# VHH binders against a8e7c5r167to518, part 5

Target 1, 352 residues: a8e7c5r167to518
Amino acid sequence: YKIFMDSDSFYYSLTYDLTNTVQRQGELGKSDQPLWKRVDDRFFWNKHMIKDLVDLQAPQVDFWVIPIIQGFVQVEELVVNYNESSDEERSSPETPLQEPTCVDDIHPRFTVALISRRSRHRAGMRYKRRGVDTDGHVANYVETEQLIHVHSHTLSFVQTRGSVPVFWSQAGYRYNPRPRIEKGERETMPYFASHFEKEVETYKKLVIINLVDQNGREKIIGDAYLKQVLLYNNPNLTYVSFDFHEHCRGMKFENVQTLTDAIYDIITDMRWAWVDQAGVICQQEGIFRVNCMDCLDRTNVVQAAIARVIMEQQLKKLGVMPPEQPLPLKCYRIYQVMWANNGDTISRQYAG

## First folded at step 1 (VHH)

Design b4 (framework vhh_h_nbbcii10_fgla)
Fold by ESMFold2-Fast, scan of step 1:
Structure b4 (fold): chain B 352 residues (1-352), chain A 127 residues (1-127)
Amino acid sequence: as target 1 above (352 residues)
Amino acid sequence: QVQLVESGGGLVQPGGSLRLSCAASGFTFSGYTSYALGWFRQAPGQGLEAVAAISYSGGSTYYADSVKGRFTISRDNSKNTLYLQMNSLRAEDTAVYYCAASPYGLLWDSESAYDYWGQGTLVTVSS
């Protein structure tokens, strides 16, 4: 199947459901219903078109309604070649959406796809109001799925990001805007609970990775989040805090490896979705929900690092990558460009 | 303080050899965080050019086409030092050479992927 890019970072496919992860597609099972009736409502950006077409009694409505997501899609074919003959380091990766032609059949090959799905709820540029709303939706909510395809195997790993789900704001017209908490813990709890009840229903278990600084101006948001998590007391939530200011003084991205090393067992225990032509082999047992105050640069770096650990485990499991070797540097280069493009695209959508 | 200090530069005749060293202080190349390491150079009036890189495991090395077969990158984690052995030097190799370190993986030929940089050491290849 082919994935098309529309204007303004909108993506669609005539045959593939871009709104659902591989695991959710498997959970829904096989259906004779048209694509648009099987979609995840959170990521169905042209949903209004269906109402209009139905109201008009349009003929062959299934033909007219192709589900569109807003976010990011990039697909790359990678070759596992460890710094030896026929691998030219001067080669630049292509960034077209279409799958490139591979000329080397001697070395193992695999496809990496990265799909980010921006929630249609709370859409728009970042302004004064952030956090959670009275419907339990959070600002800047994005689901990111990393897919590995090799021969008949499809493997998937999913993470989410979004604003800290309390009522908070930051004035965008100020040079150094200070975040503010708009509601107390008691007033916040129904909406905080609503958000996480929906998350637990969808993903089963959540590991919260909070990247908000524990000192300075961001501390008020981090403190509010931790307090709310503790008061909520849901056994399906695990809370992990990483103080970017404390650990990354002098550099924004210092010590990310320290975080992934510290949570390596949690990453491994979460597993991944794995399907082949015979059906489901394995399921992902939970999800990482990663946030910082703006949920952009820090979150993207951390999600990329976690997804890399998972990808290396998946490739080793499939025999595509040797157990005693890291990913080849040429593969890392392409992979990191994909994740950088993801972060830049999400940042532009959030900023306007 | 986190610091990288290059040494071993100087004047050398065409066809000669030099070994550059890069010593780190304030952090360890291998430990809880393992660093990917690289060498970049800048000729007078030119931009930065990636020369060589070595992965955080030491299992993979990468070289610019202009130096393949002539230069060898290596790391000694026990000495907390990165090396660049330069053989068969040419006038075109004249540049300031910088060492660089990345704590979270590597885009070997992308200068923005490296967070720590040395001050540079001048290599002049001239008769």
Scores: ipSAE 0.000, ipTM 0.121, lowest interface PAE 18.1, mean pLDDT 76

Design b5 (framework vhh_gefurulimab)
Fold by ESMFold2-Fast, scan of step 1:
Structure b5 (fold): chain B 352 residues (1-352), chain A 124 residues (1-124)
Amino acid sequence: as target 1 above (352 residues)
Amino acid sequence: EVQLVESGGGLVKPGGSLRLSCAASGRTFSEYAAAWFRQAPGKEREFVSAIYSGGSTTYADSVKGRFTISRDNAKNSLYLQMNSLRAEDTAVYYCAAKPLSYFDLTNPAEYDYWGQGTLVTVSS
């Protein structure tokens, strides 16, 4: 499949449904309907064009509209080669120092794809009103899917991010503006419930990872979120609070690893989607819904860390990664650049 | 793209203090994790200190309590305050930065952007 990019990070494909995860495509089953009739409405950015064409009674509209997402797409082929130098080597085809070997020619390969889909709901909302609206939509909602492809196997792991689903606001362009809660718990509950009922319908179970600071100006939002989750009392919701700044202070790599270690059983139990030539092997049983106050730096780092744990589990099951050895450093470098590009792109789409 | 330029290196006596600065151009420092590494003659680059975009810090055991890393996102700058300097602190000090992502702050291979280095000599 070819995926095309236009200005402002709009993506489309003539043959692949970028609006649906691998798992949702499987759940929809085989259909003779044109691509645009099977898409996920949340991520269908040119939906208004189809409505206009239908309203005009345009003939054969089903054949003329390609669904467009706004977000991020990057695809990389990674080679598992433990013999590569850490320095960039310039190879000469005329003067090889070592004869080609079967081992050098047959290193394991896998494709990693990262797709982020920005919700069309509340698009263009700027600065003042955050959180949930009266339609149950949240600001800054993005679904991110990590795909691994090896041979005939396609594996997928999906996470979401979005604003804390209470009614809150933050004033203007001030440096370090103070957030405020705009509605009480009773007034908030119908819209909070509406948001999570839609999420549970789509993803079955949700693990909320709240990265809002537990001290300082963000505390009021974190406190409101936890209280609302407790009052809602839905058994399909699991709430995890992580003080990112506290756990990063004075620690090395284990800064984010502290979180992934603490939730390792939850990550493993959630599983991931797995499809081969014969059909569906495994389904993802839930989703991580990660938030900080603006869903930027901290959210991207945490989602990348969780996705890396899943990728390593997937690659070990596929026999691409040895069970007792990490991937070559070059593979992790490319992987980290992909996730950094994802974070930067999402940040730019919501800044302005 | 980010370009990094270090300054503030020089000759200092044991027990002295020195402040290193790193100026970034291009994208703002607020979008990056940043670190200081050093390399003594005949040695590999070693980790000194790092700071996340959010301000959380980490230090090598050999410098903990003596060095302080800080950033000023408004000035697009990174700093290293070095106190109680020892002869073994003699090295070329490098500023490094990368987009915030899942990574080990202590691993030099994780960093995308590097300065040219500034020499710090601690001798009597």
Scores: ipSAE 0.000, ipTM 0.141, lowest interface PAE 16.1, mean pLDDT 77

Design b6 (framework vhh_3k1k_2)
Fold by ESMFold2-Fast, scan of step 1:
Structure b6 (fold): chain B 352 residues (1-352), chain A 125 residues (1-125)
Amino acid sequence: as target 1 above (352 residues)
Amino acid sequence: QVQLVESGGALVQPGGSLRLSCAASGFTFSSYAMRWYRQAPGKEREWVAGISWSGGSTSYEDSVKGRFTISRDDARNTVYLQMNSLKPEDTAVYYCAADLSYPWSLFSEDRYDYWGQGTQVTVSS
């Protein structure tokens, strides 16, 4: 499938439903309905076009409506070649010209795709009122899907991010002003519940990873979140708090491993979606919902670390990655750049 | 060849303001997060602030939150640190840094980070 960028951060495809994960596409099955009638409404950014075309009695509306998402798409082909480490690349800059035809015959290859889908609900609401609204929608909600493709196999792993789903605000965003809780627990609960009932319906089980600072001015938001989760008492929710600032200040990407090691059993139990030409082999059992208050870098780093653990499990299962050896450094560098591009694109969309 | 050059350091009275600048060259500046660090005499270097490649995310050390603002100008390949309500405790040599291995990181301090020579800020009456 070919994916096009219509403008800064808008993406479409004429043949592929960018609004639905691989798993949701499998659940929808074969249909004679046009693509736009099967899309996930949360991520259908040009939905208003359907009303306008119908109102204008436009002919062949089903032909003219191509679903557009806002977010991020990047696709990379990675080669598992230990001889192309970063050190060897610098020592021999002409190596690619000397050995272009031999690579395909001796080294495993896989495609990594990263798709982030920004919710059309609350898209412009930022510094004044954050959190949840009276329709149960949260600010800055994004679904991120990582795809691995090898031969006939497509594997998918999905995570979400979004604002802490309580009623909270800041007086602005300059100088990171102190956040405030706008409603008490009783007043918040119907909307908190509305948000998570929708999430549970879609994803079945949620593991909440709260990256809000556990000390200082952000603590009020983290405390409110935990209290609402406990009062809501839904067995489909698991709550994990991680002090990102304490553990990851001045640390490399690999040092987020402290978190991934701590939740390794949860990551492994969640599994991933796996399909081939014959059908579904495996399904993802739940989803991570990652949040921070204002530093979207924290959320992106954690999601990237979790997704990397999953990718390594998937590649080992497919025989693309050796069980006792990490990927070549070049592969990790490309992977990290993909996730950096994702994080920066989403942050730019949030900042406006 | 990567080069970072800080400027703007001066002697200021408590409560005063300064804007520090860091001019970057030798890499695609707009694709990388930038960070500010400081080091006072006899103390270890500490992280002060970070800004993502897009400018959409910023982060600050608790002691400077509400007083310092990090920003960037990609047309000039420059990152800035606006310092307001300066205190004697802010006296330090200020350094900007770039991590070309982890372009997304607002916090990362790698042994392979590129550093400038620093600019001295002194807050004294």
Scores: ipSAE 0.000, ipTM 0.162, lowest interface PAE 15.6, mean pLDDT 76

Design b7 (framework vhh_h_nbbcii10_fgla)
Fold by ESMFold2-Fast, scan of step 1:
Structure b7 (fold): chain B 352 residues (1-352), chain A 126 residues (1-126)
Amino acid sequence: as target 1 above (352 residues)
Amino acid sequence: QVQLVESGGGLVQPGGSLRLSCAASGFTFSDYSSYALGWFRQAPGQGLEAVAAISSSGGSTYYADSVKGRFTISRDNSKNTLYLQMNSLRAEDTAVYYCATGGLDWYLSESSYDYWGQGTLVTVSS
């Protein structure tokens, strides 16, 4: 399987379904239906191009349309070598996730892939559209999947980000804008509920990580979110608030470990998707839904930190990473660059 | 200890140009690629106004409507320096200009920035 970039933000594959996570692909099972009929509609960005043919049930469309996602894709091969000065030579972003890698008899190796899928619903600049709409869709919704491939094993961990699902607005970053709540709790509830009912149906359980500032201009949004979660009272939702600026101020991003340590049992209990040559070994039971006000840089750092904890658990379980020793620094450097590229790409999509 | 030092301010004629620099010490831009950087200004008798912001990658920039098309924000991670190129200056651009760095989000709210320079005065008058 090969993954192609049609432009700086659009990706497709002739043979791999980029719209579905490894776990969702397994749940759909094997099918003789063409790729575009099996795709996740939320991430099927060129669906409008086939609307007339799909509506007319034209059989020939099966050969004409390749699903395109908007978002981010990066693939890297990493070698666990504590004596190596640089691993640039062994990194291959063109290598497909499902393709076998060369075995290193001296040093373990693994492939890391990062795929972010931007929802086609509410697509647009953050300046104009915020929160939830009357269709239950939220602004800036992105599903991010981290894949680890080792030998015949494929492991997947998925997180989402999206706007706080209340009705709120902001004038935009051109002025000194104060966010406003546009509707009360009673008026908001049907749409808030619609959003989370769809999320629970797709992901089973949600752990909400709210990174909205607890002080100043953002507080009104965080307060509205918590109040709505409490009123909704859904046992499939867990709410976690982390004052990112308070804990990570002074550019102490290592303090995000305070959050990951506090939720370590939640991270571990969620597990990950795991598939090998014999089939499904394990499933992810729930998802982190991470938000700040714009779901950009703070959200990206927190998702990267959670995904790193998961990656280390996965690599230790597979015997690729020693239980008492971190990965070589060069591995973390490549990993950090992948996540930085992901965040920068998502930010560009919302900056206009 | 994180410090930001602005330079390049001064007296300039209407229609002129100035380039402001903000030298960072106590941290490096390359240590944390996701740092947001911005310029704010305070005119005499006015409140603090956001001028421009730039994302960690340099790929995304924001400008206040009053300066859009005239000012350009840029960053040089190798020099650990933030710049503001100001062209076609007007009397209303007279202000103390502050550089700021903060958390990961490139918000134009002063509460989103952890560290501020001491400011550099820009005076536009004939």
Scores: ipSAE 0.000, ipTM 0.304, lowest interface PAE 11.5, mean pLDDT 77

Design b8 (framework vhh_gefurulimab)
Fold by ESMFold2-Fast, scan of step 1:
Structure b8 (fold): chain B 352 residues (1-352), chain A 125 residues (1-125)
Amino acid sequence: as target 1 above (352 residues)
Amino acid sequence: EVQLVESGGGLVKPGGSLRLSCAASGFTFSSYAAAWFRQAPGKEREFVSAITRGGSTTYADSVKGRFTISRDNAKNSLYLQMNSLRAEDTAVYYCAADTGYSLWEILDSGSYTYWGQGTLVTVSS
């Protein structure tokens, strides 16, 4: 397969369905339908071309409509080599070398791919209209899939992010304006429910990670979200609140480990999709839905931390990484760059 | 040097109680799941109880309600409080630790990398 960049932030492939996760592709089964008829409509950014081509009675419309996503794609081939850390600063005790000197220089290799798919709904409404709309769509909705590929094995872990699904607004970011709740709980409920009914149908169970500050100007949004979750009372929703400002003051991202340690069992029990030549081995049992109010960096940092925990578990399961070793420093640095690029790209798409 | 050292075993009367301790050294204990297994004379090793990094616990049906597993990461220690002991609880009790990923995985003795040498618990009159 080949993945092409049509323009900055738009991606397509002639042979691979970028709109569907590995797990959703398996759930759809074998189909003789053209690619564009099998795609996930949420991420099918050029869907409008189908109507125009059909209206024009264009020949071979199925050939001309190649699904395009907006978001991010990065693929890296990584080598598990602990000897490479000897060339780095040795004051980093978090990556000790326990491996003996290799007799051969052959080290395990794996591919990491990161794919973010921006919803075509609510594009460009970040600054004025936030939250949920009357169609049940939320602002800033992105599905992020992390893939690990080793020989015949493909492993996938998926997370989502999106605005708090209540009716709220904020003027432009200049002058740090206070957010406002635009509708009460009862008026909001049909649209809140519409959003989560669709999410539960797609992902089965949701673990909400709310990164909205517990104090100050953001509190009103966090309070509204929790109240709405409690009123909705859906057993498929688990709500986790993490006060990012309290725990990660001054962008101390290492404090995100406090969150991942606290939810370690939830992360692990969610599992991941695992496919080999014989078919499906495992399925992901739910999804994290991560949100913040006005800082996309918080969401990206938390999702990266959760995805790293999963990746290390996956690599150890595959025997690519020793069970008692951390990820090699060089691999970790490349991984951090991939997630930073993801965050930067998503931020640019919402900045204009 | 990685070590798990059990203590607290001994002879106890039926209905009595014992508290087993396991001291971990040579690794970051807080990063590992931990479990207790036992082996009675002439029997296979069996699962007793496990605790994840996050503190979630699971118990074998035979000990549920009588035994309590706990950990103290500050002291690098794992504990098993055994109450209402029965003759059938007589066994060598082993402490185990591993990079176990979930409750379902940590139920399998084969998944554990680090093991103690065991401590004998005898329940008899």
Scores: ipSAE 0.000, ipTM 0.160, lowest interface PAE 18.8, mean pLDDT 77

Design b9 (framework vhh_6fv0_2)
Fold by ESMFold2-Fast, scan of step 1:
Parts: C-alpha cells; sequence; structure tokens
Structure b9 (fold): chain B 352 residues (1-352), chain A 125 residues (1-125)
C-alpha cells in the first residue's frame, strides 16, 4: 500500500483504509459496500466530499472519494544486526540476487509503522475547548496504531489518548492558570457515560491511565475523573492513576520503567491483533486510554513505553528478537525518533 | 572533560567472583543512568545491567539475574558490578556507559552518551 501526504499532517492512500485499524478492517470482513461507506467516521476528515459528489449527481462517487486522515504516519524497516559492519555490507549496490535470502536467514528484518488518527470531532486549539462536550466527544482525541510486519504476518497494537471526559476549562495556554470544573457529577454523568459507551462498543475494555498530577493544580481534574469513574461503575473500565512529580519535559527512567513494570501483566493480558494470509490469529482484548491535563509529552512517552513492551513481546513471539537480549541500539534509536515525531506532530495540531 | 575508567577485571575460575568498578568524572554523575555492557570475541556488544541515576531501580540481562549485582556510590562518582558464580560464557571485555536519565527509558546495547575503555574478564579453568 502507498500512502501520500497531502500537506503537513494530512495523509491518504488510494488502496488502504487509513481510518480503520487492522483489527477493525478484519471485523468489517468482505463487503460489497464502497470504501467510503466502510471507513471509521471519527477519522474521515473529508466526509463533506460525499455530499458534494451526491449533490452533483456523480455516477461513480465511490471511485472519487479517497479517505483522508489528519495525524501522523511513519514507516521504517529495521534489521536485527548486532554488528555494524554487516549493515554496511548489506548496503552494497552490487549484492547478488540470491544473497538476500542468505542475509535474511542471518539477520531478521521487520517493518514498524506508526499511524496516529486525530478525531474530526472537537477540532481546534486545546486551550479553547477541554474535556467532554454535550455530544460525548472529548478534546484532543487521537487513536495511535503501531504495526509490525514480518513476512506474511501483520501485528497491530492500538492505544488512544484524549482529554479527561468531564466538563472542565483552563484559561489561556500562555498563562498556565488553575483548571476549573464546569459541571457537577450528576450533570456530567450522561455525557461521561455517552463517551465511554461508545469507547466500550469500539474497544470492548478500557484501561484508563491517568497521568494528571495527584497534587497541586491538576489534582482537581484527577479527583473529578476518579469520582466520575467510580460513580459510573462500568466493569469494562479499569482505572490506573500514576502520579508524576516530574516536569513534562522528558521522563525520568525510574518513572517510566516503574509504570511499565507495575502494569506489565495488564499489558501482556491485553495482547495484540495478529493477522496472516490465512486470516485472524489473535485479537487485542481492550485498549489503553492515556491522558494528562495539558502536557502532551507525558502521554506520548508513556504510550511509547507501553508500545515498546508490546513490540518486544511480538518480536520474541515471531522469533525476530532473542528472548534474552534487547534489540540493537540502532533499532531503538529509529523507534525513539518515530515516537518523538508522532508526539511533536500531535502537539503542533493542538497547540498552535 | 568526560571520562569513564573501568577496573577489576582479570582471570577467574568457573564459579568464582569478581567485582568491577567504574570511576566517572567530567559530568554530574547523579543525573545519569549507568550501564554495564560487554563484548566477547566475534560477538556484538551485549547489554548486561542498568542502574537508575538514584540507584533506586536495577535491571539485568536474564542470563546474569541472581548472579550479578549492580550498585553505585554517587558521593564517589563510582559504579560497581559484583559478579558471582562466573561461567565461561561471561568472559568478555566489560565497559561502563552513561546516558542522561531522561533518555534512559529504553534499554539496549550502546544506549549511552559516554563509554569507557573497558576491563577484560577471562573465565578459565
Amino acid sequence: as target 1 above (352 residues)
Amino acid sequence: QVQLQESGGGLVQPGGSLRLSCAASGFTFSDYAMYWVRQAPEKGLEWVSTISSSGGSTYYKDSVKGRFTVSRDNAKNTLYLQMNSLKPEDAAQYYCAAEPDYLSWFKSADSYDYRGQGTQVTVSS
């Protein structure tokens, strides 16, 4: 599949549905409906083109509408090679045709793709509109999918991020003022419930990771979130609070590793989507919903750390990564850059 | 000027013990995660152990868990690796390495800003 960038942060493909995860595409199965009727509406940024084409009485509308997402796409091919000289040898332009088979047997290769899909609902600057609205949509909602491709195998792991789904506000992004709760629990519940009912329908089970500080100015939002989760009392929701006393700039090793170690069993039990030429092998059983108040760096670093744990489990399962040894530094540096680019792109879309 | 100087290597019999040290200078040692990495002949660089900047978190390669213990003394700018029940497969050149704690959220061979000259460990009967 070929993926094009129309402008900074808008992506499309003529042959692949960028609006749906691998798992959702499998769930849709074979359909006689045109692609634009099968897309995930949340991420279908050019949906208005359907109305324009219908208004023009276009006879081949299904060939004219190409779904466009806003977000991020990056694809990298990685080689598991613990010797730098072997990488240089593989770069030779005059490698014999039969040699790649032998090289592939020596050094495993895999593709990593990272796709972030920004919701078309609640589009705008993060300082203007926060939390949940009366339609049950949350500010800053992004679905991020990490794909691993090896031979005929495609593996996928999905996470979401978004604003805390209560009614809250904070004046001006430049002044960093204290946040304010705009509605009480009774008034909030229908919209909180609407949001999570849609999430449970889509993802089955939600593990909420709340990165809002439990002390200081952010505590009011964290307290409101926990209280609303408890009142809602949905067995498909698991709430994890992690209090970082660190600044939003870079995570300390202890904080990141402590979190992933603490939730390691939850990460492992969630599993991942796995598809090959014969069909579906495995499904992801739930999703992490990660949030912080307004420090998008915390959310990105935590999602990257969780996705790295999953990638290592997937690569070990496929025999691409040794069970005892981490990947070569080169692989992790490329991976880190991919996730940094993801975070920077999302931040620009919301911060201005 | 940043410097990392390893010591404590040598020849030991299988089942024996060695204690490696790494003296650090030229940077704020307490802000850096520290690593022990090793390289055996004809093999790539292998990660062995990591210790966080405060010493509160330690991590080990599966094959050395229970046998090796990493520690640090931030007052002396020194990193240690206590190696017990040494096996022939532990024979390698051992290096200490450093990177800022805020970049140490992943573990891999060569995941560091600075590296020392190394100290040789030989395990032979």
Scores: ipSAE 0.000, ipTM 0.181, lowest interface PAE 11.9, mean pLDDT 75

Design c1 (framework vhh_6fv0_2)
Fold by ESMFold2-Fast, scan of step 1:
Structure c1 (fold): chain B 352 residues (1-352), chain A 122 residues (1-122)
Amino acid sequence: as target 1 above (352 residues)
Amino acid sequence: QVQLQESGGGLVQPGGSLRLSCAASGFTFSSYAMYWVRQAPEKGLEWVSTISSSGGSTYYKDSVKGRFTVSRDNAKNTLYLQMNSLKPEDAAQYYCARDLYESSGYWTFDYRGQGTQVTVSS
């Protein structure tokens, strides 16, 4: 399959459904229907074209409407090689060339892809509103899928991010403005429940990772979120609070590892999607829903850390990476750049 | 058409032994490294063992070293896994799998069979 960029942040493919995860594509099965009839509506940014084409009574709409997502796509080919190239400048003809090492020069290879899909609901901020709306949609909602591909194997791990699903606002006019809660718990509950009912239907179980500060100006939002989760009392929701600002301000990678170590069993129990030519091998049972106030920098760091843990588990199960070794430095550098590009792209989409 | 057919699974008590076989067809068996992989209920596939195309080199998951022995008969296009001192944690569907490419140096697989169930209980 091929993936094209229509503009700096819009992506499409003629052959691949960018709106659905690998697992959702499997659940839908193979269909004789055009791609655009099978898509996930949440991420179908040019859906409005369907109405116009139907109104024109066009019989071949499948050749005129190509599903477009807004978000991010990056694909990288990686080699598992624990040796960094360290070639000294070749000297005169009197210096012999290094003899090739046949077996040691052959290393496992894999493809990593990152796809972030921004929800068409609540796209853009007309009134600087955050949180949930009366349709149960949340601001800044993005689904991020990390894919590993090795020959016939496709493995997938999905996470979401989105605003804290209460009614709240923050003025964009001032530097570091104070957030406000707009509705009480009872008034909020139908819309909070609507949001999570849709999420549970799609992802089965949710592990909420709340990165909102536990002190200072952000506390009011974090307190409202926890209170609403407790009142909702849904056994498919697990709530985790991590005080990112206090713990990770100076040493982000060490302190976020504390979080991933603490939830390692939750990460492992969630599993990941795995498909080969014979069909489905494994399914992801649940999803991490990560948030901070803006769902940008802190959220991206935490999602990248969780996704790295999953990728290393996947590569070890495939036999592509040795079980007692970390990811090679070259692979990790490329991986870090991919996740940085993801974060920068999402940030640009919400900053404008 | 690549085909891999496993057999030899069954119910065994802890400490018991089983010998798994995999009959291969549809490709030049002697040109490919082969794998044994397993899947426990509610879990993904786990690599267990690798054997080189000639049978001269073997590799094992740490938890099965000393208990499992992989071998092959290239004249019969058959792969074997001798499992001794079986533990409850060894209970899984066992699959044989073919290396990615003919004469490949890769350490992953492209095709797997339909599997054979191994149950370990008292």
Scores: ipSAE 0.000, ipTM 0.220, lowest interface PAE 17.8, mean pLDDT 76

Design c10 (framework vhh_h_nbbcii10_fgla)
Fold by ESMFold2-Fast, scan of step 1:
Structure c10 (fold): chain B 352 residues (1-352), chain A 125 residues (1-125)
Amino acid sequence: as target 1 above (352 residues)
Amino acid sequence: QVQLVESGGGLVQPGGSLRLSCAASGFTFSEYSSYALGWFRQAPGQGLEAVAAISSSGGYTYYADSVKGRFTISRDNSKNTLYLQMNSLRAEDTAVYYCAKDSLYWGDSTYFQHWGQGTLVTVSS
């Protein structure tokens, strides 16, 4: 018996339900259920405490159980400043950038937060089990929410990642083992459908971004996925394939702009959740479900690129960012580090 | 307190048509809040047979080979009702028809958790 979890990857809050997105929290706002019954079960890692406290007849169980997620949380305050140096007139060059020597009320500021929630279902190393199981759960399932906060405005954009939901395997004890399909299309369909019926209930519409290589050894997984999607024929599913190996060869991840440009209308039409002190302004209409063969580096790069497009639209809509300017370089660098930390943390949770 | 109540059964001549309805209570139909719904039948002296199923979105449908091209499954979320339109009826379609609900899409009755009491369809003469 050994624990293969990273202790710094567990997060909790005494005042905020980390298991639910801003949009789901709004949907639950009219519920009479106590907090522990309203949490999203998929991300409620200490759920076992509910049974123990109920069995012990403990008083005020909702004050004793604080939801704990496994995943990632990072929060940054960013300043929209297009100058190469934010303080070139600083009289003390040794003063840290985080310690302001003057008041800067002229540059817009915003908070960006990144929250990734790992599903408690199918926990384990990435090579022990893949695809979908007989309960309709997929390996490596993570919900990632990007939050923007400006004054009284909170904006949210959510994406998911997870294994291709067919029955497949790949040996974990040698370099680049060949994947194989374990079940045929007919046997797979009930479990494939189970997975997507749950996803449609939660997110309404899904845009599948498949990053599995369309040639070589990964092709068998991509072909199986496409065949199941076509056979399933659900109008709430949109399928997009992007040959990551072909377009982003040699770590040229800048070429992911080819994908974001191609799906720009889909990104824009999906919108984002927006709440202020008066209530809900708009809702996110669907979700991107991004996958590669093991949902690591490729998926993180693509999700970061999509989230950046959304963030720039949000900041321009709020008047925080000029419509004709890209994100300032200093902001973009901090943003890239946040998404890199997200990817590294998720990778460590699956690899050990 | 999930309840499913079938209606629309009766006596019909070969080649005729019937529309079965399944009124649901205790939960709300939505493309986002309901999973697979289906119709099953049991002929006299026979076992339970899957007839048709429809996904939560209505985008995916299943039909048994014996009814494909003759029967159409549909749902109306505003009326919280599931339908089975039965055309070109045959003597072998004579059975008690059951409405069923489950969270999973299965062409197998063992995976449907909530069932109606059934409505009799007789195709005779």
Scores: ipSAE 0.000, ipTM 0.116, lowest interface PAE 19.8, mean pLDDT 75

